# VHH binders against Death domain-containing protein 1 (DTHD1), part 17

Target 1, 86 residues: Death domain-containing protein 1 (DTHD1), of Homo sapiens (Human) (q6zmt9r679to764)
Amino acid sequence: DNLLHWLAEELSEENAESLSSTLPLRRSTIQLIKLKNPDDLTEQIHEFLCFWKKSLPTFTDKLRLLARHLRKIGRSDLAEELKFKW
Below, E stands for the ipSAE of ESMFold2; O stands for the ipSAE of OpenDDE; V2 stands for 0.75 times the mean of E and O plus 0.25 times the DockQ between their complexes.

## First folded at step 12 (VHH; framework vhh_vobarilizumab_d1)

Design r7 (from k33 with D61R T105K; at its last fold request DockQ between E and O 0.82; V2 from the best seeds 0.00; counts 0 for: pae E 2.002 > 2)
Fold by ESMFold2, look of step 12:
Structure r7 (fold): chain B 86 residues (1-86), chain A 122 residues (1-122)
Amino acid sequence: as target 1 above (86 residues)
Amino acid sequence: EVQLVESGGGLVQPGGSLRLSCAASGFTFSSYDMAWYRQAPGKGRELVAGIYSGGDTSYARSVKGRFTISRDNAKNTLYLQMNSLRPEDTAVYYCARGPDTEWYKGEAFDIWGQGTLVTVSS
């Protein structure tokens, strides 16, 4: 949604690589997303987040998990903004 | 035992079409991302097209619009429809399966078939 797209726009190329390594995504999924959008980092990140979100049960506290991943990659600032935007 | 067996390769004229098949066995086919790779003479293997377990598709820029990947989960079969073939598409084509877990640290696609040769020449 708008929230995941906002987050994708806020992340850098280094953040994207770090996020893809910490999110629980299959390596095959990551490679196919990169194949689809090789020159569009924002769209790659948006797709990573969308696939991650779909992989979780709907009852899961996705905000808490996403904030944890953002802190792990060094973006605690975004983790805090996420709490306000959710 | 997990097996992937490709078929459908052959000699075709430029502009022609071929359909490749990959028969899968030994695993729950519908649960895996699948892909086609190719290896041209003297080159490394390159990813051509992929299809997620959920059915979405992804293509290399060089084949987008000409190739169509699909899967038939009832038949445990992966397909690659190749249209508007060019001499540059000449390669051995491999069916590949991704891992079933997010924790696997190896290759993005780690199970491979033996390949089927596609030759595009007049």
Scores: ipSAE 0.527, ipTM 0.838, lowest interface PAE 1.5, mean pLDDT 86
Fold by OpenDDE, fold request of step 14:
Structure r7 (fold): chain B 86 residues (1-86), chain A 122 residues (1-122)
Amino acid sequence: as target 1 above (86 residues)
Amino acid sequence: EVQLVESGGGLVQPGGSLRLSCAASGFTFSSYDMAWYRQAPGKGRELVAGIYSGGDTSYARSVKGRFTISRDNAKNTLYLQMNSLRPEDTAVYYCARGPDTEWYKGEAFDIWGQGTLVTVSS
């Protein structure tokens, strides 16, 4: 997912920790993602975003949800950019 | 009662193979991510391999290509096939269970067994 990869590149490590804590992801999922990509924060973030997106029902407004989570972690700037890129 | 019981550890020569098993009971095994940890002498416990409830796997760089984690949900058993073993693989290996919900905020993996010792030595 190119868009989620872009988002992953824009998020700091602190943002990633906050975001992964607010998204409905199993803690084990996060740890296994980190295990797979121990030195690549961008890929870690990209992967858990993709995982999260895939776990949602098809009828879900994924963009709105993601934007909401980004605002919650203090990245309203990315939430706005995401809407334009989506 | 939730329980994990590891087995299959032992002494093996470098380059040898060993297969560990973890028998799970007291919970719906298929619903959980599972993992193998190990603790070498004088070192901390480290995550070695994990398998999602969906079957996908993840490996530490140090064991990738040599170890294979798998599960048999019908038997409630987790496996770790270890090939091309090295002396640095010597450790007590532990089976661990992840959460069954995305809202659990505790440890990533828990419910540790007593572990099984793997010694790789010539």
Scores: ipSAE 0.879, ipTM 0.958, lowest interface PAE 0.5, mean pLDDT 95
ESMFold2 (binder alone), look of step 12: mean pLDDT 81; pTM 0.819
OpenDDE, look of step 12: ipSAE 0.866; ipTM 0.955
ESMFold2, look of step 13: ipSAE 0.390; ipTM 0.770
ESMFold2 (binder alone), look of step 13: mean pLDDT 81; pTM 0.820
OpenDDE, look of step 13: ipSAE 0.866; ipTM 0.955
ESMFold2, fold request of step 14: ipSAE 0.406, 0.280, 0.403; ipTM 0.773, 0.693, 0.777
ESMFold2 (binder alone), fold request of step 14: mean pLDDT 82, 81, 81; pTM 0.821, 0.814, 0.816
OpenDDE, fold request of step 14: ipSAE 0.878, 0.876; ipTM 0.959, 0.957

Design r8 (from q2 with S53P; at its last look DockQ between E and O 0.80; V2 from the best seeds 0.00; counts 0 for: pae E 5.2 > 2)
Fold by OpenDDE, look of step 12:
Structure r8 (fold): chain B 86 residues (1-86), chain A 123 residues (1-123)
Amino acid sequence: as target 1 above (86 residues)
Amino acid sequence: EVQLVESGGGLVQPGGSLRLSCAASGFTFSSYDMAWYRQAPGKGRELVAGIYPGGDTSYARSVKGRFTISRDNAKNTLYLQMNSLRPEDTAVYYCARGPTEWYKGSEEAFDIWGQGTLVTVSS
């Protein structure tokens, strides 16, 4: 997912930690993602996002939800940019 | 009662192979992330390998290419195939289950554990 990869590149380590705590992913899943990519924060975040997106029902407004999460972690700038790129 | 029971540990020479098993009971095994941890003498417990319900796997750098985690959901059993064993692989190996709760910060990634099985790699 190129869009999610872009987003992953724009998020700081602090943002990543905040975002991971807001996404409905099992904490074991988060740990396994980190195990797979221990030195690549961007890829960790990308995989977080992809996993999250994949877990959502098809009828879900994924963009709206993701934007909400971004605003929640203080990245309204990325939320707006995401809407533009979507 | 939720339970994990490891087996298959033992003494093996460097370069040898060993297969660990973890028998799970008391829960829907197929629905959970499972993992192997190990704790070497004088060291902390470290995550070695994990497997999702769907079968995707993750490995610590130190064991990648040598260890294989797998699961048999029909048998409620988790496996760790260990090849090309090294003395530094000597440790108590633990089977672990990941909780279904969402990540909220610094919570334990895995919260159900077996008693462990000792693997000793020595010439």
Scores: ipSAE 0.837, ipTM 0.942, lowest interface PAE 0.5, mean pLDDT 94
Fold by ESMFold2, look of step 12:
Structure r8 (fold): chain B 86 residues (1-86), chain A 123 residues (1-123)
Amino acid sequence: as target 1 above (86 residues)
Amino acid sequence: EVQLVESGGGLVQPGGSLRLSCAASGFTFSSYDMAWYRQAPGKGRELVAGIYPGGDTSYARSVKGRFTISRDNAKNTLYLQMNSLRPEDTAVYYCARGPTEWYKGSEEAFDIWGQGTLVTVSS
């Protein structure tokens, strides 16, 4: 998923920490992702976005939810671009 | 009553092998992230290996290639096969369960812990 990888590349470390605290992800999942790729922040972010996407019920509007979370962390620019790219 | 009980620790020579077991009870084992942590004297607990409900695994770099985490959902048991053991692996090893709840701002990544089993690697 090019879109989630693009987003992972656009996020700073601070953005990623804020986003991981905001997204409905299990803390254990985040820790295991960090364990797998401890030195690659972009890959960590990409993987937790993928896990987040997979962890939600199929009927969930994942684009809207992700955009809302991006706005919460102060990245409304990415939230808007995400909707256009989706 | 949710419980985790570790076993299989002991004294082993460098280069040796040991298998840890963690018997789980009181919850739907197959639905949870599970992990092994260890704590050496004077240090904090460190995450060693983890396994997702679907069977994917993650390992600390210091143990990758030497340790294998596995789960047997039919027996509600988590395992850690430890090969090529080194003196640095000496620690109390803890089994831990991740919650099913979504992240809520609490920093506890794993909410239930066993009492630990001691592994000593000494020549």
Scores: ipSAE 0.136, ipTM 0.590, lowest interface PAE 5.2, mean pLDDT 79
ESMFold2 (binder alone), look of step 12: mean pLDDT 83; pTM 0.843

## First folded at step 13 (VHH; framework vhh_vobarilizumab_d1)

Design t1 (from r7 with D56S; at its last look DockQ between E and O 0.94; V2 from the best seeds 0.00; counts 0 for: pae E 3.3 > 2)
Fold by OpenDDE, look of step 13:
Structure t1 (fold): chain B 86 residues (1-86), chain A 122 residues (1-122)
Amino acid sequence: as target 1 above (86 residues)
Amino acid sequence: EVQLVESGGGLVQPGGSLRLSCAASGFTFSSYDMAWYRQAPGKGRELVAGIYSGGSTSYARSVKGRFTISRDNAKNTLYLQMNSLRPEDTAVYYCARGPDTEWYKGEAFDIWGQGTLVTVSS
């Protein structure tokens, strides 16, 4: 997912921690993602975003949800840009 | 009662192989992410390998290519195939269970077995 990869590149480690804590992801999932990519924050973020997106029902407004989470963690800038790129 | 019981540990020579098993009971095994941890003498517990409920796997860099984690949901059993063992692999190996919900924000893995000792020595 190129869009989620872009987003992953724009998020800081702090943002990633905040985002992963608010998204409906198992803590075990996060740990296993980190295990797989211990030195690549971008790939860690990309993977948990992909995992999150894939876990959502098809009828879900994924863009709206993701934008909401981005605003919640103080990245309204990315929320707006995400809407533009989506 | 939720329970994890490891087995298969023992003494093995460097370069040897060993297969650990973890028998799970008291919960719907297939719904949970599972993992193997290990604790070497004088060191902290470290995550070695994990397997999602969906079957995908992750490995620590130190064991990648040598260890294989797998699960048999029909038997409620987790496995760790360890090949090309090294002295630094000596540790107590623990089976661990993750949460079955995305909203639990406690420990990543919170149910543990008592562990099985693996000793790699000439």
Scores: ipSAE 0.870, ipTM 0.957, lowest interface PAE 0.5, mean pLDDT 95
Fold by ESMFold2, look of step 13:
Structure t1 (fold): chain B 86 residues (1-86), chain A 122 residues (1-122)
Amino acid sequence: as target 1 above (86 residues)
Amino acid sequence: EVQLVESGGGLVQPGGSLRLSCAASGFTFSSYDMAWYRQAPGKGRELVAGIYSGGSTSYARSVKGRFTISRDNAKNTLYLQMNSLRPEDTAVYYCARGPDTEWYKGEAFDIWGQGTLVTVSS
């Protein structure tokens, strides 16, 4: 998803750390993603967002939920931009 | 009782191959991310390869293309096929299990086996 890749490019390392700790993702999953691409922060973020999206039931409003998490980490600006992009 | 038991280690010449197994018991094997770590004498533990509960794999750059992690959920067994072995692969290899919950913020892998020794030497 182009939207998740755009978001991965917009997040700082601190943003990504905060987001990964608030999203319902396993610590083992995040560690294995880092193992795959240890020097590519954008790809790490993109992959964990994709894992998060796939872990949710198909009936879930995933973009609304993602926007909620972005507001929690202090990036309400990205949450609003996400709303207009989908 | 959760248990991981590694086997298949041994002495092998450079360029050789070896297959490690990890027998899992006491939990629903298919629900967990699993990994192999290794520890050379006097060194820290190094994550070598991992396999997600869904079957996708990830490898350290030092072993990519030479090692293959796999799982057989029907047999509750994790495998590591090790090809083109080098002296720097000499280590005790450990099977590890990740937690099954997204809200766990502790160690990424928190249950470990006892290890199996792999020695790559002439």
Scores: ipSAE 0.292, ipTM 0.721, lowest interface PAE 3.3, mean pLDDT 84
ESMFold2 (binder alone), look of step 13: mean pLDDT 81; pTM 0.819

Design t2 (from r7 with K105R; at its last look DockQ between E and O 0.90; V2 from the best seeds 0.00; counts 0 for: pae E 3.6 > 2)
Fold by OpenDDE, look of step 13:
Structure t2 (fold): chain B 86 residues (1-86), chain A 122 residues (1-122)
Amino acid sequence: as target 1 above (86 residues)
Amino acid sequence: EVQLVESGGGLVQPGGSLRLSCAASGFTFSSYDMAWYRQAPGKGRELVAGIYSGGDTSYARSVKGRFTISRDNAKNTLYLQMNSLRPEDTAVYYCARGPDTEWYRGEAFDIWGQGTLVTVSS
């Protein structure tokens, strides 16, 4: 997912921690993602975003939800840009 | 009662192979992420390998290409196939269970077996 990869590149480690804590992801999932990519924050973020997106029902407004989470963690800038790129 | 019981540990020579098993009971095994941890003498417990409820796997860099984690949901059993064993693989190996919900905010893996000792020595 190129869009989620872009987003992953824009998020700091702090943002990633905040975002992963608000998204409905198992903590075991996060740990296994980190295990797989211990030195690549971007890939860690990309992978848990992809995992999250995949877990959502097809009828879900994924853009709206993701934008909401981005605003919640203080990255309204990315929320706006995400809407533009989506 | 939720329970994890490891087996298969033992003494093996460098370059040898060993297969660990973890028998799970008291919960719906297929719904959980599972993992193997290990604790070497004088060191902390470290995550070695994990397997999602969906079957995908993840490995620590130190064991990637040598260890294989797998699960048999019909038998409620987790496995760790260890090949090309090294002395630094010597440790007590623990089976661990993750949460069954995305909203649990405790430990990533919070149910543990008693452990099984693996000793790699010539």
Scores: ipSAE 0.869, ipTM 0.956, lowest interface PAE 0.5, mean pLDDT 95
Fold by ESMFold2, look of step 13:
Structure t2 (fold): chain B 86 residues (1-86), chain A 122 residues (1-122)
Amino acid sequence: as target 1 above (86 residues)
Amino acid sequence: EVQLVESGGGLVQPGGSLRLSCAASGFTFSSYDMAWYRQAPGKGRELVAGIYSGGDTSYARSVKGRFTISRDNAKNTLYLQMNSLRPEDTAVYYCARGPDTEWYRGEAFDIWGQGTLVTVSS
């Protein structure tokens, strides 16, 4: 969770919108997260990531999947740093 | 047929309280995120409060601390307890259901009730 919070701190609003569009989360869940913390982007992103992590089967290689998404949105720097922290 | 039926609206003085109910039928109620919206005359719909399928809640800043959303999955009913009511809370309140799938690209909440009118006036 420390790792997801670090990532949430590093993402811009633009990065967060791109990332949220690729995560398998219901739009109702995303809307309610934004309602809960409307002025706290870091907490919105942190909750998105936590919901996403919880939605994945335990056997899933979550690090590889998250790094792939980060590269797709143009944050390969974070994808590489994620490997060192995991 | 999926149905959402709101009740409990009425006329209340400022500072008063009111409890809204939404009876749900035709779907597995516990599996869906649910919400209350409101619409004042001549304005767009405003998301007021929501409750995730897992039970966590979320509130608009304008109502936080005054309104409480809850659900009774055994009775297929969504509630909104409204305390410390203000004239600006006057609106038609709608119960809404979110979709069950991530592939859906439409509205965040896609099934709506007919609404119940809440009027807060001296």
Scores: ipSAE 0.262, ipTM 0.694, lowest interface PAE 3.6, mean pLDDT 83
ESMFold2 (binder alone), look of step 13: mean pLDDT 82; pTM 0.824

Design t3 (from r7 with E102W W103E; at its last look DockQ between E and O 0.83; V2 from the best seeds 0.00; counts 0 for: pae E 2.9 > 2)
Fold by ESMFold2, look of step 13:
Structure t3 (fold): chain B 86 residues (1-86), chain A 122 residues (1-122)
Amino acid sequence: as target 1 above (86 residues)
Amino acid sequence: EVQLVESGGGLVQPGGSLRLSCAASGFTFSSYDMAWYRQAPGKGRELVAGIYSGGDTSYARSVKGRFTISRDNAKNTLYLQMNSLRPEDTAVYYCARGPDTWEYKGEAFDIWGQGTLVTVSS
C-alpha cells in the first residue's frame, strides 16, 4: 500500500500510460479508474497498481515482476529503488 | 452467442425515476467489468457508470449521487437505477462489456447491446 503509493507519486502520466500497456490490466478497469478520479493522476496510478497486485496469486513474486515492468518502460531507477523500499 | 439486451427505457417527467436492465448471455457474466454508456442526440457515446468484476463501482461526475449501477450475478443481469432525472439525461442508454483480453489496443468495452431510449421531458 505504502510502496505502491510511493511509486504512484514517482510516475509521470507518460510513465503510467506506458506501464498500464505493459502490465496485464484490462482496459475496462483502467477506464473505470479514470472515471472515478478524473483529476487525480496519483490516485489513478495508485488504484491501477492495486488492481494489478490483487489480480495476481498470493505466492507470486510481485516485487520482482513489478521491477521487470518498470525496466521495460525505461524506469530502471525505480526498479532498483523497490529493493530498498521493501 | 454473446448477447446484451437492454430494457426499461421510456418517457419520464423531470425528477422521476427509471430502472434499466441488461440481460447478459453467452459468457461468464461475473468475470467481466460492465458499464452503461449513453448517447444523446448529436453527441458521441459517453461512459456514465461502471462496475468492476469485483463489484466496486465508478460514476461520471454528471450522474454521481443520482444513478446507481448494480449487478445480479445469479441472474446475469446489470442494472442502472436512475433517480432525479433531468432533461439532459435524455439519451439512448447502452449496456457494455469489457474485453476478455488484457491487450492495450482496442476499445475499453467491446460488446454492446442495442440500446434503450430514455426521454426526460416536461
Scores: ipSAE 0.327, ipTM 0.735, lowest interface PAE 2.9, mean pLDDT 84
Fold by OpenDDE, look of step 13:
Structure t3 (fold): chain B 86 residues (1-86), chain A 122 residues (1-122)
Amino acid sequence: as target 1 above (86 residues)
Amino acid sequence: EVQLVESGGGLVQPGGSLRLSCAASGFTFSSYDMAWYRQAPGKGRELVAGIYSGGDTSYARSVKGRFTISRDNAKNTLYLQMNSLRPEDTAVYYCARGPDTWEYKGEAFDIWGQGTLVTVSS
């Protein structure tokens, strides 16, 4: 997912921690993602975003939800950019 | 009662192979992420391999290409196939269970077996 990869590149480590705590992801999932990519924050973020997106029902407004989460962690700038790129 | 019981540990020579098993009971095994941890003498416990409830796998860099984690949901059993074993693989290996919901904010893996000792030595 190129869009989620872009987003992953724009998020700081702090943002990633905040975002992962608000997204409905099992803590075990997050640990396994980190295990797979221990030195690549971007890939960690990309992977948990992809995992999150995949876990959502098809009828879900994924853009709206993701934008909401980005605003919650103080990245309204990315929320707006995401809407533009989506 | 939730329970994890490891087996298969033992003494093996460098370059040898060993297969660990973890028998799970008391919960819906297929719904959980599972993992293998290990603790070497004088060191902390480290995550070695994990398998999602969906079946995807993840490995520590130190064991990637040598170890294979798998699960048999019909038998409620987790496996760790260990090939090309090295002395530094010597440790007590623990089976661990993750949460069944994202709402759980405790430890990533919080249910543990008693462990099984793997010794790699010439």
Scores: ipSAE 0.868, ipTM 0.958, lowest interface PAE 0.5, mean pLDDT 95
ESMFold2 (binder alone), look of step 13: mean pLDDT 81; pTM 0.814

Design t4 (from r7 with E102W W103S; at its last look DockQ between E and O 0.90; V2 from the best seeds 0.00; counts 0 for: pae E 4.1 > 2)
Fold by ESMFold2, look of step 13:
Structure t4 (fold): chain B 86 residues (1-86), chain A 122 residues (1-122)
Amino acid sequence: as target 1 above (86 residues)
Amino acid sequence: EVQLVESGGGLVQPGGSLRLSCAASGFTFSSYDMAWYRQAPGKGRELVAGIYSGGDTSYARSVKGRFTISRDNAKNTLYLQMNSLRPEDTAVYYCARGPDTWSYKGEAFDIWGQGTLVTVSS
């Protein structure tokens, strides 16, 4: 959870929108997350990362999959930091 | 056929309470995120409260502490308890269902009810 909160702090609004379009999340989930914390972008990002993590099978290597998505949106720097912090 | 039917709207004085119901049919209710929207005359549609399929809730700042969304999966029914009503709560209230896909594509809430009118005035 520490790593997802750190990542949420490092992502820009544009990064978060791009990432949300590549992750398999319902649009309803994204809207409800924004409704819950409309003034706190970091918490919005943290919550949708947590929701995405929860939606995957428990055996999945979720941090490595997240790094792949980060490289896809152009944040390979954060993908490498995830690997180091992991 | 997927259907959402709202009821419980009416005229109420400021400070009063109403409970809205939304009867759902034609789908596995427990699997979907559900929400209440409202639309006041001359304004756009506003998301006021949502409830995840897992039961957690979210509220617009304007209604937090006054409105409570809930669901009864055994009765396929979504509820909105509205307390401490104000004239600005006057609107047509719509029940809405989120899509069943884990994909970014599509509308956030894609099935809607007919609406039920809530009027708060003395």
Scores: ipSAE 0.210, ipTM 0.638, lowest interface PAE 4.1, mean pLDDT 81
Fold by OpenDDE, look of step 13:
Structure t4 (fold): chain B 86 residues (1-86), chain A 122 residues (1-122)
Amino acid sequence: as target 1 above (86 residues)
Amino acid sequence: EVQLVESGGGLVQPGGSLRLSCAASGFTFSSYDMAWYRQAPGKGRELVAGIYSGGDTSYARSVKGRFTISRDNAKNTLYLQMNSLRPEDTAVYYCARGPDTWSYKGEAFDIWGQGTLVTVSS
């Protein structure tokens, strides 16, 4: 997912921690993602976002949800950019 | 009662192989992420390998290419195939279960077996 990869590149480690605490993912998932990519934050975030997106029902407004979470963690700039790129 | 029971540990020479098993009971095994941890003498417990409920796997850099984690949902069993064993692989190996739902708190893996000792020595 190129869009989610872009987003992953724009998120800081702090943002990633904040985001991971708000998105409904198993903590085990996060740990296994980190295990796979211990030195690549971008790939960790990308995998995290992809996993989250994949876990959502098809009828879900994924863009709206993701934008909301981005605003919640103080990255309204990315939320707006995401809407533009989506 | 939720339970994990490891087996298969033992003494093996460097370069040897060993296969660990973890028998799960008391829960729907297929719905959970599972993992192997290990704790070497004088060291902390470390995540070695994990397998998602969906079957994808992750490995610590130190064991990648040598260890294989797998699961048999029909048998409620988790496996760790360990090849090319090294003395630094000596540890108590623990089977662990992740949560079944999202949670803001707690350990990533919160159900543990008693562990099985693996000793790699010439």
Scores: ipSAE 0.835, ipTM 0.939, lowest interface PAE 0.5, mean pLDDT 94
ESMFold2 (binder alone), look of step 13: mean pLDDT 81; pTM 0.812

Design t5 (from r7 with W103Y Y104W; at its last look DockQ between E and O 0.85; V2 from the best seeds 0.00; counts 0 for: pae E 4.9 > 2)
Fold by ESMFold2, look of step 13:
Structure t5 (fold): chain B 86 residues (1-86), chain A 122 residues (1-122)
Amino acid sequence: as target 1 above (86 residues)
Amino acid sequence: EVQLVESGGGLVQPGGSLRLSCAASGFTFSSYDMAWYRQAPGKGRELVAGIYSGGDTSYARSVKGRFTISRDNAKNTLYLQMNSLRPEDTAVYYCARGPDTEYWKGEAFDIWGQGTLVTVSS
């Protein structure tokens, strides 16, 4: 949770849009998150990441998966830093 | 066939209350995000409130604290309780369903009811 909030603070609006296109989340979920906190980008991203995390089975290696997605959107720097914070 | 049928609209005084219902059929209601939209005269439709398939809710700033969205999955029915109504809440209210498919193009909500008119006037 702390880790996802740190990540939400580090992601730009452009990064978040790219992640939303890559992560398996419904368009309706994204719209409802934006409705809830229309002026707080960091909180939108944080809630978005929390929904993604909850959508995965507990046994899933979520760190490896998140790092892969971060590399795909061009944020390999965050993917590496994620390992230090895990 | 997928259908959404709204009911419960009407004329109310400012400060009054109204409860809208949306009867859903033709799909597994409990599996979908649902929402209420409204369209005031001469304006586009705006998202008012949503409820996730998991039950969490989300509200437009203009209605938070006054409106309550809820769902009864056993009855396949979506509700909107509207309290402390204002003249600016006057609109046709539409029930909407989120899409079945993830990652796909299109609107965030793809199935719509016919609407029910709410008029707030003294």
Scores: ipSAE 0.165, ipTM 0.615, lowest interface PAE 4.9, mean pLDDT 82
Fold by OpenDDE, look of step 13:
Parts: C-alpha cells; sequence; structure tokens
Structure t5 (fold): chain B 86 residues (1-86), chain A 122 residues (1-122)
C-alpha cells in the first residue's frame, strides 16, 4: 500500500507509539511487527497500518477513521494530506 | 484452566537440531497469537519467534533461517523447530500466549508455560 507507506514515512517514533496505542491492534501484533523489522521504523509503521486496514470491514470508511486517529495524535497536517492523496 | 506446557528440551551438540512443543489447553488456541521466548543464563527474557492466529510468522534476527515456529490448531500445539543450534541458543524456552482482543492493553504476551531447558554444548 503506497499511501500507507507514505504515511509511515511521515510519522515519528512518538507518533507511531501513539497510533499503535489508539488503533484497535493486538499488542502481540505490534510486538511481532517490531520483531520482524527491529531497525526499520517506517516498515514497522507501514506493517501495522496495513494490518489495521486489513482488519476492518469492507464497508468501513477507512479514510475517515485513519484521519481521525491522526488528528488525535496531533498530526492534523497528515490527516489533511491523507485526504488529498486518498 | 488456561495452561501452556512446553516439552522437547534437552542437551544437543552444536549444529544439532531440536524440536520443542507447547501443549495448550483451556482456551480456543486458534484465536490467539503465540510466541516462543527464551532466557539465557544471566540474561533477560527475549522474544525469539511468533506466529499470528492467521499463521504468519516473525523471527528474531538471531534465529532467522534456523528456527521455524508453527502451530497445529487441531492439536492445540505450538512448535519450534530449531536447526543449526549454537551454544548461544542455550536457554530456557517459554511458550507464550497473546491476547485474543485488540482492546487488551496489558502485556503483549501474558500467559506463559513453565519453560523447557535447551542446552547446546560440545
Amino acid sequence: as target 1 above (86 residues)
Amino acid sequence: EVQLVESGGGLVQPGGSLRLSCAASGFTFSSYDMAWYRQAPGKGRELVAGIYSGGDTSYARSVKGRFTISRDNAKNTLYLQMNSLRPEDTAVYYCARGPDTEYWKGEAFDIWGQGTLVTVSS
């Protein structure tokens, strides 16, 4: 997912921690993602975003949800740009 | 009662192989992420390998290409195939269960077995 990869590149480690705590992801999932990519924050973020997106029902407004989470962690800038790129 | 019981540990020479098993009971095994941890003498417990409920796997860099984690949901059993063993692989190996919900905010893995000792020595 190129869009989620872009987003992953724009997020700081702090943002990633915030997102991973607010998104409905199993904590075991996060640990296994980190295990797989211990030195690549971007890939860690990309992978848990992809995992999150894949876990959502098809009828879900994924853009709206992701934008909401981005605003919650103080990245309204990315939320707006995400809407533009989506 | 939720329970994890490891087996298969023992003494093996460097370059040898060993297969660990973890028998799970008291819960719907297939719904949970599972993992193997290990604790070497004088060191902290470290995550070695994990397997999602969906079957995908992750490995620590130190064991990647040598260890294989797998699961048999019909038998409620987790496995760790260890090949090309090294002295630094010597540790007590623990089976661990993750949460079955995205809303759990405790430890990533919170149910543990008693462990099985693996000793790699000439």
Scores: ipSAE 0.863, ipTM 0.954, lowest interface PAE 0.5, mean pLDDT 95
ESMFold2 (binder alone), look of step 13: mean pLDDT 81; pTM 0.815

